# VH-VL binders against Laminin subunit gamma-1 (lamc1), part 6

Target 1, 169 residues: Laminin subunit gamma-1 (lamc1), of Danio rerio (Zebrafish) (Brachydanio rerio) (q1lvf0r505to673)
Amino acid sequence: RDDEGWKGKQRDDSSVPVQWSPSSGEISLISEDYFPIYFVAPDKFLHNQLLSYGQNLTLNFRIQRHDARLSAEDVVLEGSGLRVAVPLIAQGNSYPGEETQTFVFRLHDTTDYPWRPTIKHADFQKLLYNLTSIMIRGTYSAQSAGYLDNVSLVTARRGPGTPARWVEK

## First folded at step 22 (VH-VL; from r1 with light chain S52D)

Design w6
Fold by OpenDDE, fold request of step 27:
Formats: sequence, structure tokens, C-alpha cells
Structure w6 (fold): chain C 169 residues (1-169), chain A 118 residues (1-118), chain B 107 residues (1-107)
Amino acid sequence: as target 1 above (169 residues)
Amino acid sequence: QVQLQESGPGLVKPSETLSLTCTVSGFSLTEYYVHWIRQPPGKGLEWIGYIYHSGSTNYNPSLKSRVTISKDTSKNQVSLKLSSVTAADTAVYYCARLYPYWGYFDYWGQGTTVTVSS
Amino acid sequence: DIVMTQSPDSLAVSLGERATINCKSSQSVSDEVAWYQQKPGQPPKLLINDADTRFTGVPDRFSGSGYGTDFTLTISSLQAEDVAVYYCQQYYKRPHTFGQGTKLEIK
């Protein structure tokens, strides 16, 4: 099931139920106010995601209304005690609308990919090695819903080498 | 012109209920939120809460047990009730406007002073 | 709750000089910070939103900066009418919280 493991969460850590549409495969969140509600990725997207460094996080997303308030934290990554985020329109993505769009975010610390706050190269890898949270902002205006589908975290193929030494404490 | 105006008794006895009304003009309560914020004498600002368009409410946890916010859209009024008041509730009480697309207050009432005293 | 701490509590600046007020949050609030000016007997007036965006009608001498936990309000050239108490506010999450205020006076 496409919504298996996905949860809704507010910034105050309160839980919000995610709705699922069997016909479209979309999961949705709706808010009555200006505070955002986030889709929280299930466990299969988390833990050691070092091989996703330099790869893309992709998702299909649409909003109920064309007017939206974007933020610096529309997509949030957490791991190894670190937190980085980007607006939904970052990295050349279009402004969200009523039609489903594909959003692409490269998991890289380079200045071309303005994850904020800026962290060191080594720290970005540590974050991915111990990835504990991926959050995607679902709501962008009061009394409106957001719809998420086809979330994918691309992982590079493993090659021979020494295992990473970073361990989450 | 956007206007907010607080009104109500300026004096309340301890243990009684403080009751204020915010009357708005120049905008609709169906489009904007009205929040309550208070300021004790010589001190900073404390957010109290607000009411959703649906009529549900959102309160500061520190005051939640004593606060009730309601509205009458037809009268362009938002009301605040604070029960079991003490001297600590003495403050200037403000109502302020907030657009549902952001989290800051662009217009404020002039404020009304409420003193809790026997 | 997110605690907003301003510094200094008070400062005196000469006319025409730069005034700088700092605000630190107990946790990251991204750029979701507003600044207000409050004069005696008046309600707060919005100056800056989203950390660095000057609100409509606010003079150019007012500016804001910062991201995460450290924010700054700057008055490039202090005017007599700028004497007031200034507050920062976060709207990152509920409940909304304000700094304790900074009293700005003319030296």
C-alpha cells in the first residue's frame, strides 16, 4: 500500500492522520490554519542512505489551491543530530499548483543545492548515513489540502570499498 | 481602513472571569484570523490564542485551562474570556490581525487595560 | 515553548548612528521571525517579517537578517522617532513567543 508507514506531523510534534485515496494512490493532509503539516516518510526511506548522496529525492505533489505560502523548510532531512531543509521551489523546481508536478531534490551539499543551514560535506554524509527523518510539507495555506504520491529516494549501486565509519550515537 | 478595537471592563475582581470583545472593521473574519495577545505592565508580550474559521480554537498551553475564545461573524466580533483571574492577569490586552498565509500580526488594536484587584 | 532572547535589554545610540538589536531562539525557527516596534501607550507595529522582509510602509533604514537561531534588527541611521521598545517574535510553531524586548533610546 502506497501510504503504508506515512504519517502526518506538525512542527509541535503533534500527529495528524494521513488520508489515502485508493483510486489515485495519493496521500493527503489538510490544515485549518497557517502552520504547516508535514508528511513523514516511513522507515524504508531512512537509516543508512549514504549511497543516496548526490542522488535525487523525487516526489509527485499538488495542492488544492494555487495560492501557497512557501517556506525555507518545505523538504526537511534529519540525521546524526543535523537538520537541513529547502523550499519546494529549490533547485529549479516549479511553484506548486493544482496539477500534479514532479519535484526533484538532489541530496548534495554543494552551493548549487542550497540546503539550509549550510553544513560541511562530511556532515551531510553523516546526516544521510544516519537518516532519521524525511519530512515533506503537505499544507501551504489554511483550509487547504496537499497531495503526495510516488516518493522515491534514488540509491547508487554499491561498489567495493571500506564501510563508512560514522555511527549515530 | 483596517481597524481592531478592544472593549470590556477595565477592572475585574480576583477569581472572577475577565471578558473582552474585539470589534473589527475593514476586513472579514472569514478571511483573516484575530488573535489575542496581552502585555503585563512593564513587561513583554504573551500570546493567548485565536479562533479558526471553523469555530475551533487554538490556545497557549499556559492559559488553555482558563481561556475561551469565541466569535460572532455577523457582528465582526471576537471575544475573550479568562476565568479565575489573579493579579498576574493584570495587563493590556490586544487583539491583532493575522493573514492565514503567514504567522505575524500586521494590524493591532489600541489595547485595553484590565486590572485585577479586590 | 521556543524561547526568544533579545540582546541587549537596552541600548542608547546617537542620532544618525547604527542601532543593532539581536534575537536568539532556543531552537531553530528557520526564517519565521518578525520584528515589532512599540512606543509608549501604543500597540506593537510590524516592521519586519520572514526575518529579512521589510513590511509595507516601513522606512528603508530598518532591516532584518538571520536564519536558524540568530536574528538581527538593524536601524542604519537612528532617527528621533525610532525611540521605542523592539520585540522579536517567532511563528515557527505554537505557541507564538516574543522576545523580552529591547529599549532603544537616544544617546
Scores: ipSAE 0.806, ipTM 0.913, lowest interface PAE 0.7, mean pLDDT 93
Fold by ESMFold2, fold request of step 27:
Structure w6 (fold): chain C 169 residues (1-169), chain A 118 residues (1-118), chain B 107 residues (1-107)
Amino acid sequence: as target 1 above (169 residues)
Amino acid sequence: QVQLQESGPGLVKPSETLSLTCTVSGFSLTEYYVHWIRQPPGKGLEWIGYIYHSGSTNYNPSLKSRVTISKDTSKNQVSLKLSSVTAADTAVYYCARLYPYWGYFDYWGQGTTVTVSS
Amino acid sequence: DIVMTQSPDSLAVSLGERATINCKSSQSVSDEVAWYQQKPGQPPKLLINDADTRFTGVPDRFSGSGYGTDFTLTISSLQAEDVAVYYCQQYYKRPHTFGQGTKLEIK
């Protein structure tokens, strides 16, 4: 599909169309409302992602307008009946702008800007063992758009060596 | 100066349609959302809904079957219609401006009292 | 719908003393709670947004706290002008819902 299986949803589970740009290779969500719209990750990012514990969720993102209003729940993970979230600027990430920026979120219970609510490392691992939802907020003001690209969920290697990646575009 | 003012009939008969207008000044309806909220006498506040800039609407499910919200940006007006009213719809009706980008309200109208009685 | 339950329904506090009003949500609403003051015959007035952020022009004696399901509004030194009904509101999901109100009186 042109959206690669990504869906758009609001917190009340209302569906919103995701747009695909062939020229840029980005998916986008367009603001028609104050209420946040989220990119919902396709199945290939879900299920047993325990090997990503302590590794990074990485994404490229930009917005149409400068006046972004962040929330406590800009990136949301759900799994095993557990739910955690962070604002987009968590863990040293810069404010989003009109130019594409890389955002990095460590999948770990102890970080500089912790996932909320705080859960134990065992529970974070349980969450990743049966990951049921990844949501990335796409809209940050009422009359703008958000553009997402290059979402990557990194996996760990056991021994010495180069980290393995689970990369999708 | 931001102002919102509700207007409409103070008395409505049961089973009829309640019709209210919110007239705004000091801001543009193309840039800000205006929501309707009501308060029965001596009771708490109930969110009714609003109209998107696109013309689509979002209503409280408890009222959805009876509510119509519309706007006329050229007149700076947002309108509320509530059909098939009963005594339970007696309330003060407010229009309120959404604080930019989130779901709390920085400016409220004075409110208009609507009584449903024969 | 997310139910917002305030406690107590009413309270009386002596001038200059601390008043505390609690609000519980039926499910997590993150920090997306606002508090309003409503004086007799007036519309509600915004006091606190995002659980703990004082809105412009609100006196320093008003403060808010909480995250998730448990939220508190505190008036550190009650003044005569603070006699009102206070409401919490969640804006995490639609429909946006309000608590039932807490009537604050001077003892």
Scores: ipSAE 0.446, ipTM 0.793, lowest interface PAE 2.9, mean pLDDT 86
Fold by ESMFold2, fold request of step 27:
Structure w6 (fold): chain C 169 residues (1-169), chain A 118 residues (1-118), chain B 107 residues (1-107)
Amino acid sequence: as target 1 above (169 residues)
Amino acid sequence: QVQLQESGPGLVKPSETLSLTCTVSGFSLTEYYVHWIRQPPGKGLEWIGYIYHSGSTNYNPSLKSRVTISKDTSKNQVSLKLSSVTAADTAVYYCARLYPYWGYFDYWGQGTTVTVSS
Amino acid sequence: DIVMTQSPDSLAVSLGERATINCKSSQSVSDEVAWYQQKPGQPPKLLINDADTRFTGVPDRFSGSGYGTDFTLTISSLQAEDVAVYYCQQYYKRPHTFGQGTKLEIK
C-alpha cells in the first residue's frame, strides 16, 4: 500500500489507520465514531517551509456522505510553538461533497476567512520556518469517510513578501 | 416524539453491580448515539461513556475498569453496568442523546436515582 | 482531563437585571462549549451550543460568548423561571467534562 507516510489521529492523539485505495489513488479515513479524525502530514511537508509563505496549500478532498458538520479547526498548522486553524470552507472554498473538489488555503496572515487566531505576518513566517504539524480533518459525520489526494505546498522564488528596492543611483 | 427513559433498581449494595437500562423512542439507535452521564447528590455532572455501532466503547478513564455499556437496537435499549460499587457511586443516572456529529446532548432522560447502601 | 471552572459558585440577581456566568477551561477548547440549565428534580436542558449558538426554543434573553479558554453565559433580563443551576460543558476532547455549576437565584 502507498499512504505516502500520512497518519491518522484524533484530538486526544490516539492513532487511527489511514487507508489507501489503489483504484482511486486516494488515502482515506473511515470512522465509526462521531469524534473527528485528522490526516497528519508526513515529514516532507514539515520543517522549514518559509518559501511557501504567501503561497497555497492545496488538496483534493471528498466525503462519503453529503451530511457534513464543519468546525473552526478543519485545517490546522503548527510551528514554532504557534497554532492556527481554519474551517474547510474558509477563503472561498465550497462545502465538501461526494465529488472530489480542490480546496485552496493561502498561507498568509491576511486573507478572507483568516487563519485563527489572528497572528502577525512575522509570526506566520516563524510558524512556517519551523512547521511541526499539518492536520487536515478527514471525517465530518458518524459512520463516514473522507478521501484526500494531491496535497501540495507550493513554493515561490525570493520576492513575494520581501521588499524590493530600486537602485538609488 | 423523542424520549429517553432510565430504569433499574434504586438500591444497590456495596461491592455489587449497578445495572440500568435506557429505553428510547422517536429515533433510531442505528443513527444516534446515547451516552450515560451521572450526577452525585449536590454535585456536578460526570460523563460516563457510550457504545458505538460496532460495539466499540469509550469510557471516562475514571470509571473505565468498572463500566460496561451495551445496546440492543431491536429493543431500543442501551444498558449500563457499573461493578464493585461504593457509596461514592450514589447518583442520579441519566441517558442522553448526542446531537449529531458533536459532543453535546439535546435530549435527556428524566434520570433514575441509585443509592448505594448496606 | 480538561477542567472546566465556573464562577461564581452562586449568584443572586434582581428580576429584570442582567446575570453573567463565567466558565474557564484548563486548555483551549476552541468554541466547543455547551451551556445547560438544570432545575431541581429535572434533567439538564441544553441552552447554548458552540459557545454562542442558541438551541432551538431557547428564549432570546439567553446568549453565550467565548473562544479558547474563556466563556460567558448571559441572561439579559432575568425572569423568575430562570432560577436554576447552570453548567458549562466542553466537548473538544474526551472525556467530555462539565463545570461544577453556578446556582442562580433572585435577589
Scores: ipSAE 0.491, ipTM 0.799, lowest interface PAE 2.6, mean pLDDT 87
Fold by ESMFold2, fold request of step 27:
Structure w6 (fold): chain C 169 residues (1-169), chain A 118 residues (1-118), chain B 107 residues (1-107)
Amino acid sequence: as target 1 above (169 residues)
Amino acid sequence: QVQLQESGPGLVKPSETLSLTCTVSGFSLTEYYVHWIRQPPGKGLEWIGYIYHSGSTNYNPSLKSRVTISKDTSKNQVSLKLSSVTAADTAVYYCARLYPYWGYFDYWGQGTTVTVSS
Amino acid sequence: DIVMTQSPDSLAVSLGERATINCKSSQSVSDEVAWYQQKPGQPPKLLINDADTRFTGVPDRFSGSGYGTDFTLTISSLQAEDVAVYYCQQYYKRPHTFGQGTKLEIK
């Protein structure tokens, strides 16, 4: 009943409807074309997210078909005029499949399979200070679908303790 | 083997409609997209557009008002029409197969030269 | 539209020497650049996709590199059969756009 403010966009800025499944609680994008369609995060994930530096962006994702074609820009962050991206399998994540999997992306400039282009510590923090876009690629083949659920952006704590998740419903 | 072949009249009069057909073999138009690309004499390549499996189209904005692309999957054909032609539309016209799920072209037709003259 | 600008417009290279062709995009296109070779009277042939991935059957003397806005095609040891015009193409956004071409000839 609720796409929770998530939007679908292609790289040419055209809008694509996001679909919602009340039974599964997933949002989905359906492709009839070869061009990637991205889930675009609502404003509650954006703006000053500096406290998430060094923490995780997590999401649950599955695809309709096994023939996924990954790109260099499957997860994209923009902020303060900076832009970084990674493939979906970056940082030890498995290839997407028909079963829902959890994907984890550390919001840090130094990590296995780092965000590209490589930027300095200060610039990654600057990016998160004024985060203007989070895009998660939803479609990986023609005439297929991608399903997204359970996106969370974790925040840091000062001192000993476990990181708290910053979850937007 | 995968092949694409353009066909149509090589000479078209100004203000008429240029009409070309791309006949494909070795693959199915239900599985692959075919795009049209042209090359004016001594100049670079210009992407024209294609037709989706749904029947919707995507055209280069520079040509959008004059272009119609259609397909007949049972005949393995993709057609291009360009209306109201001028000398600027003189070019070699190619059809090319899109590599699956990406925007680059793995197989090209031989090309057909279309000259617009009176 | 994303403008793809190649340099140089033409170059002459001695047989067996390295040839380098550059392509610059007007905005970031990630690694979504392909390179094509076009010999006289022939259609373009795909050489490189995703900036650095050799298409099947392409000799290993051809290599590509780049990310973002700056891309390079390199022929490590020029052969006579490599005389052609080379085009870069971005497929990051539609319309797909090609560079103006670089004519490679033997010095």
Scores: ipSAE 0.436, ipTM 0.792, lowest interface PAE 3.1, mean pLDDT 87

Design w6
Fold by OpenDDE, fold request of step 27:
Structure w6 (fold): chain C 169 residues (1-169), chain A 118 residues (1-118), chain B 107 residues (1-107)
Amino acid sequence: as target 1 above (169 residues)
Amino acid sequence: QVQLQESGPGLVKPSETLSLTCTVSGFSLTEYYVHWIRQPPGKGLEWIGYIYHSGSTNYNPSLKSRVTISKDTSKNQVSLKLSSVTAADTAVYYCARLYPYWGYFDYWGQGTTVTVSS
Amino acid sequence: DIVMTQSPDSLAVSLGERATINCKSSQSVSDEVAWYQQKPGQPPKLLINDADTRFTGVPDRFSGSGYGTDFTLTISSLQAEDVAVYYCQQYYKRPHTFGQGTKLEIK
C-alpha cells in the first residue's frame, strides 16, 4: 500500500503533498493556519458513479487534536458543474477525535441531513454520473493534522434496472 | 479582559514607512492570531495580513510587496510595517484577534489613525 | 479574490420595523460569512458568524441567514442604537474580504 494517488488541495486550488504512514496505513495532511486542507480522491473514485446513488461513502478518520472546527464543506462532491457538501457530523456521524472513527455518508438527495445546497433528484444523479471530485477535509485546526484511511465508495450491484434518460458531457 | 491597542505615529510622509504596534492583553499570542485591518476615511475595510505562530506571515496580495508583520510574544506585541506609503494608505489601522479555529474577528482594537501627508 | 457586494448601500428604516441587508459573494463561500456593526469613531463589532450564528452578547433582534453566495442580515425591530454601518465578511479563503458596507439610518 501507499498513498494510492490521494492528493492534498486548498480552497485556493493550490496543491499540498499528502503524507503516508507505512506503519498505520493512514494518509495525513496538516495546515499551518485555520484554512482547511482537503484530501482529493484519486481517479478510481471518479467518473461514472451513478450506481453509487443511494449507497454510502465511508471513511476512517481521526484528528491530531481533540478539538475541531467543523464546516458545511467537510465532505464535498463535484460533478456535471454541480457541487454539494456536508459537515463531517452529518447523517448521524459523531465529532471527530483522536481515535479513528468510521464516517458514513449516503449519496442521496434526500437524507436526514441533506447535502447542501439542495439539488434535484435528477441533478444528484447527474453529479454522480460525471463525478469529477471527492474532497474530504483533512485539517480542522491550525497546526494540527488529520488522518484518513479506508475510503470506500459503495456501488450498487443490483439496481431497480431503470437507466437514467439523461446524458451529460 | 481581552484588549488590543494600536500605537504609532499618526503622521507619515510619502515614500516613508508606516510603523504600528499592537499591544494585547487578556490572551496569549501563542494561542491566538492578531490580524491587521485598515479602513480609509469614509470607506470599507481591507484585510492586511497576520503572522503565524511559527513566525511565518500571510499578507493580502495587494499589499504583500510592502507589508511586513512581526511579533514579540514576550511583550505581547504584533507590529506592522508598510513601506513606500502614499496618500492611499491614509486610514484607520486596526488590529483584531482571531482564534485559530475560525476566520472571523471577535475582538478589535480601537484603531489608530495614520495620515500620509507632506 | 472573493468579492463581497452588499445591498443596499444605504437604508432608512422606521423604529420598530424590520431592516434587511443583503450580501452577495462572487463565488460560493459556504456559510463562512461574518457580519459586523460599526458606529462612528468605533471599531467593527462582531454580530454574526458562520452566516447564522449570533455572537455572544448580541441582541436577539439580530439574525443572519444564507448559504453559498447570498446572505442576509436582519434586524427584526430596529432600535435607535442600531444606527451604524454594517459589513459582511467572508473567511472561506484567503484573502479575507469585506463588503463595501451598508449605512443604516432611522427613517
Scores: ipSAE 0.813, ipTM 0.915, lowest interface PAE 0.7, mean pLDDT 94
Fold by OpenDDE, fold request of step 27:
Structure w6 (fold): chain C 169 residues (1-169), chain A 118 residues (1-118), chain B 107 residues (1-107)
Amino acid sequence: as target 1 above (169 residues)
Amino acid sequence: QVQLQESGPGLVKPSETLSLTCTVSGFSLTEYYVHWIRQPPGKGLEWIGYIYHSGSTNYNPSLKSRVTISKDTSKNQVSLKLSSVTAADTAVYYCARLYPYWGYFDYWGQGTTVTVSS
Amino acid sequence: DIVMTQSPDSLAVSLGERATINCKSSQSVSDEVAWYQQKPGQPPKLLINDADTRFTGVPDRFSGSGYGTDFTLTISSLQAEDVAVYYCQQYYKRPHTFGQGTKLEIK
């Protein structure tokens, strides 16, 4: 086991190396300033993720310090030219702390799951069909680290059927 | 009481170096950042840069080649140097406080006017 | 750099009436926008942070809204002391950038 291809990225598109801990299995990011650094998911989480619609994105996460500045873009999905995001405490999740917690995000466009900005059902599926990025905010304060582990994107099993007309081939 | 106060010469000749000092009180430079922001006469605001707790700096790319920011934590002072000044650098210069958990400026100095003229 | 564009550049509003100032960003900045009030001869004063949160001590007549690229500062009932230039600012990414300012006067 290693960093499994996870990368670090800032909002200005600069790259930041992630650190991997052999003892804990966690990957980590640390920021000098108040701007966030994101974990960027590897290719195995991307591309056609239409079967993940209505399913959960789960992750284990902890921060170095108790204080955290949450944002509207703590978890970000990009695909098909579309971008949606939620704060880490969305969908009933708790505030991050020094102890590892499991965070769960349902990939659904319903009003009960407030991905922002709000997009149409067809566009949300289009986003997942051509998923190009999953970003998880790693740092929530200056001079502090965040630790990520056990990220999972649940997918439904493929069954026989006719492809939907709206799906781009 | 939180206070920031800019000080330095109000007149600088072209091609010379502008030097200002921000003296703070009511808070620690180990807990907060101090940024420099300027405002040309009758115009808007331009962010200049700041210094990390580690001593590293972050500048506006538009001014990076000419700007130097330093600090003396023991004196509660942050300094700004802007080299090779021109008339375009004439402005009111502000120092402002920023808490390391967000990106807005809650307290500002009164500002100091710097005029570049021969 | 993210460009912040305010509209209008100047606004005249009667006392007691609503004043509305808009700010548009060249790219999405989520809700990471602040608003400042600047009176002549004074530094900017923080009014709103995180697009819609009033800063401590700011009167209730001031409010902010918006997400993504379009933001609005509203003064529900203009007072004489509200005459000033107002600026929006993004802190989504470096460098910090401000709108060009909106001059608010009494009609």
Scores: ipSAE 0.823, ipTM 0.918, lowest interface PAE 0.6, mean pLDDT 93

## First folded at step 25 (VH-VL; from x2 with heavy chain P99D)

Design y1
Fold by ESMFold2, look of step 26:
Structure y1 (fold): chain C 169 residues (1-169), chain A 117 residues (1-117), chain B 107 residues (1-107)
Amino acid sequence: as target 1 above (169 residues)
Amino acid sequence: QVQLQESGPGLVKPSETLSLTCTVSGFSLTEYYVHWIRQPPGKGLEWIGYIYHSGSTNYNPSLKSRVTISKDTSKNQVSLKLSSVTAADTAVYYCARLDYWGYFDYWGQGTTVTVSS
Amino acid sequence: DIVMTQSPDSLAVSLGERATINCKSSQSVSDEVAWYQQKPGQPPKLLINDADTRFTGVPDRFSGSGYGTDFTLTISSLQAEDVAVYYCQQYYKRPHTFGQGTKLEIK
């Protein structure tokens, strides 16, 4: 009954309804077409998220089918006119399956499967300073469904007068 | 043994409706989409469109007002109608199977359609 | 519409030499580009998907690369049977669009 402000969009900016399951607490997207449909995060995940630099974006996800074909742009961040993306299996995440799995994405320019394109420390921080979009791909083939739950964006907030480190040389 | 074969008249008069059929074998139309793509003589490929399993359609905007695509899954057939044809519609017309992932893995041999009085 | 622009329009390469065909998109298409080969009198045949993945049965002399807007098809050692027109195609965003084609000939 409650999609919590999540939207469904295709790459041409067309809207697709997000469905919610009260029994599982998941939101879902169902594809009629092979073009990807993305879960688009609501405002609470956006704007100034600089304190999440070097921290994790975490989500629970499963698919209807066993044979997902991933892309380079399964998780997309946009901010301050910058855009980076990764495949769903980036940073050591397992392939999605019919059982819900936890996916973890470090918000950092690490070398372990970096966000693409590769950008500088300062630029990644600028991106998070004015986050305008987080998109999580929900569908991976024609006539497929994806189910998303438990999205969280970890913060590095510290006590008064002790700001989190946001820039490296 | 995936196969697609286009059929229809080779000659169509201007202002009339072009009608083509794609007959498929080796796969099910309930499982895969088949698209129509055309190629004018000596020119490149132009995507025309397809029909979803739901019955909704997706057409190239440049042709949308004149195109009707339908399918009959029990007959393994996908049909194309293009109304109000002109000489610019002279082309080889292909049907092609869309892979689950968005590219065309198998193509028919093509059928040549000439629009001439 | 995303415009796919190939270069060159035609290319002549000696047998055994390397042939390179470029495709540029008018906006980013990630890696969602396919390459097709069309020999005279035949339909197109899929060579490469996802910018760099060879389709089943395609000889290993064919390779692809690219991300974003710039894509390349390479034939590492040209064979006589490779004479054809080559097309790139994006499937990132509808409608599907193809490059204008590159005609490859033997010198």
Scores: ipSAE 0.249, ipTM 0.712, lowest interface PAE 4.8, mean pLDDT 86
Fold by OpenDDE, look of step 25:
Structure y1 (fold): chain C 169 residues (1-169), chain A 117 residues (1-117), chain B 107 residues (1-107)
Amino acid sequence: as target 1 above (169 residues)
Amino acid sequence: QVQLQESGPGLVKPSETLSLTCTVSGFSLTEYYVHWIRQPPGKGLEWIGYIYHSGSTNYNPSLKSRVTISKDTSKNQVSLKLSSVTAADTAVYYCARLDYWGYFDYWGQGTTVTVSS
Amino acid sequence: DIVMTQSPDSLAVSLGERATINCKSSQSVSDEVAWYQQKPGQPPKLLINDADTRFTGVPDRFSGSGYGTDFTLTISSLQAEDVAVYYCQQYYKRPHTFGQGTKLEIK
């Protein structure tokens, strides 16, 4: 058991170590200041994820401190030179808290799902077809931690406290 | 009320070290970050850096080699030292409180520092 | 570093008219942009944060908009006291960077 290849990253592309908790199965990031640190999904979540179009990206997430301020880029997808993002509370999700919550994001370009910037249908599919990055903001306040678990796509999943499931393509 | 006030010598000789202090009130340095920003005469604003709650620092890469920021939380003071100053370092120096993660909601009045022989 | 470029460098607008100042970032900065007003002999004063959120005490004639790389500060009806230099600032990445400033005068 390990962090399943998840990494930590700041916006300046600097790497941050991800901590793994054997007891909870969670991976965590700890911030020193106000700048966000992101969980970076391993390769098993990337590449051709066209089958995930219209499907949900789900994750279990909690933060150490309840008082957190969100951003426009809490969940970020990159692929084919395109980048889209949403706040963590997008698409009906609740604010993160100290208790683990499940967050759900539909991977769709429909205006009802406000991935920003808005891109065309074909471009969204193109992005997923060549998905190069999934980033999930881990920290939402200074000197605090965020905890991630059970990240799931149609074709890949990080199970709760267990090794990630791989679907061969 | 939130207040920041810069203090220090207004004149520094070339090659010497500029030393300024920012005294804050109305908030705690354990809760907020204080940054240093400067503005050369008739020019724009340049971010200098800040100090983490842990005491670690983050500086503008352009000034990193010459800048030292420290703090005394018990005195509500943040200090700036800029070594090996030149005329290019002549500016109004501000300390400012950061809100959230990057905009400055409260500023000191600024202190003018002139580098001259 | 992210470069913030304002346009125009200077602007003259008649009293009561709309003033528009633009700011472009060299890369996407999401909505993490602030606008400041600076009058002579004074420190900058925060006007807008998060691209479109008016700071406390700021008159409603000031507004901000934008996302990504293009941002705009608008004064719907210029007042005499609005004469100042205005700066945009990104806080998406370190180092924090400011626009070069736009000098707003009365025509």
Scores: ipSAE 0.737, ipTM 0.882, lowest interface PAE 0.8, mean pLDDT 93

